VH-VL binders against q96il0. Designs and how they scored, part 1

Scores and structures below are computed, not measured.

Target 1, 167 residues: q96il0
Amino acid sequence: APERGAERRDTAPSGVSRFCPPRKSCHDWIGPPDKYSNLRPVHFYIPENESPLEQKLRKLRQETQEWNQQFWANQNLTFSKEKEEFIHSRLKTKGLGLRTESGQKATLNAEEMADFYKEFLSKNFQKHMYYNRDWYKRNFAITFFMGKVALERIWNKLKQKQKKRSN
Structure headers, positions and changes below count from the first letter of each chain, unless a header shows other numbers; antibody chains aren't numbered by Kabat.
ipSAE, averaged over its two directions, is called F for ESMFold2-Fast, E for ESMFold2 and O for OpenDDE. V2 adds 0.75 times the mean of E and O to 0.25 times the DockQ between the complexes of E and O.
[cut] marks letters that were taken out.

## First folded at step 1 (VH-VL)

Design e2
Fold by OpenDDE, look of step 4:
Structure e2 (fold): chain C 167 residues (1-167), chain A 123 residues (1-123), chain B 108 residues (1-108)
Amino acid sequence: as target 1 above (167 residues)
Amino acid sequence: QIQLVQSGAEVKKPGASVKVSCKASGYTFTSYGISWVRQAPGQGLEWMGWISAYSGNTNYAQKLQGRVTMTTDTSTSTAYMELRSLRSDDTAVYYCAREGYDFWSGYSEFDYWGQGTLVTVSS
Amino acid sequence: QAVLTQPPSVSVSPGQTASITCSGDKLGDKYAYWYQQKPGQSPVLVMYQDSKRPSGIPERFSASNSGNTATLTISGTQAMDEADYYCQAWDSSTDYVVFGGGTKLTVL
């Protein structure tokens, strides 16, 4: 049985600046891109008469958002670290410092960086495959609950119309 | 086998200079850099600087600027560190270490170390 | 210049888990390296790039990085693990290498 290597969840620092929407808002708000994940967080509106299905949908959306934020925050951090180390190592291989003689930041050319991107993608391929799989699973679940909520709302509207006709 | 072999212990007077050698073997010398790290008695590790064995380019710690010179001889696969204007606080074990250049190969910055060279600065 | 802070000493009983922390500004976006140094010996690389183990290093050695803190963990600590441990990182702003102050691990 292949030992499931415990994916040590590199906990990205939880300092997500939660944009607080205005208290009187009756709709979902989209915040600015998170500094770590670069994903725009959604602040979900909570209706006063939220049904259990609506609540479940909201929670699922929220959990999926948090999952996405954490994944990309960690991925971006790893990418940045590896990119910097790659650049550093390649500059050192050339016997170059981080700055040119003119004081400009030394950089690698696009071809050299292409090697980094290829290797990075190759190395992270499986991780991305798992992410995509889980992303689809989550989104299918969300879509399914969206359908249920839609049906519930239709049913409730029909019941209300019947009550108004009977009075 | 990869090895870094340093020169023997040195005793110097204040104001003198010392030159420590580090002979590398078991790898392509010009494919890696050499860093020098010193350790005063009972103290931690202090990075002194780096030299590229490929280009000869150097980067020295600010504290040692003007007093340290690192060089390499590719023909003998030997790195040298010269420290001038020696002080009592320069008494330390001096280490050379191999610094890798290739991130994707899995080589780290200080994967191999010399045995160290004790430099004693005394009146 | 970046500074890496380590506890000066950690004590552990044989067979227990030792944890050595290394904290520094922007360490979260840099790779941490760990070295073991026994008395009278040269430093030995025990962990590289936060969590990678060189060949020949026992599996009981592990490392992680969370935020601005790197942690070296030694599970099932043995008497032979008694040593000074140094964290190290590269400072991209200065292109300098920075060492932590070192942690003396004592196995009681």
Scores: ipSAE 0.020, ipTM 0.667, lowest interface PAE 4.4, mean pLDDT 86

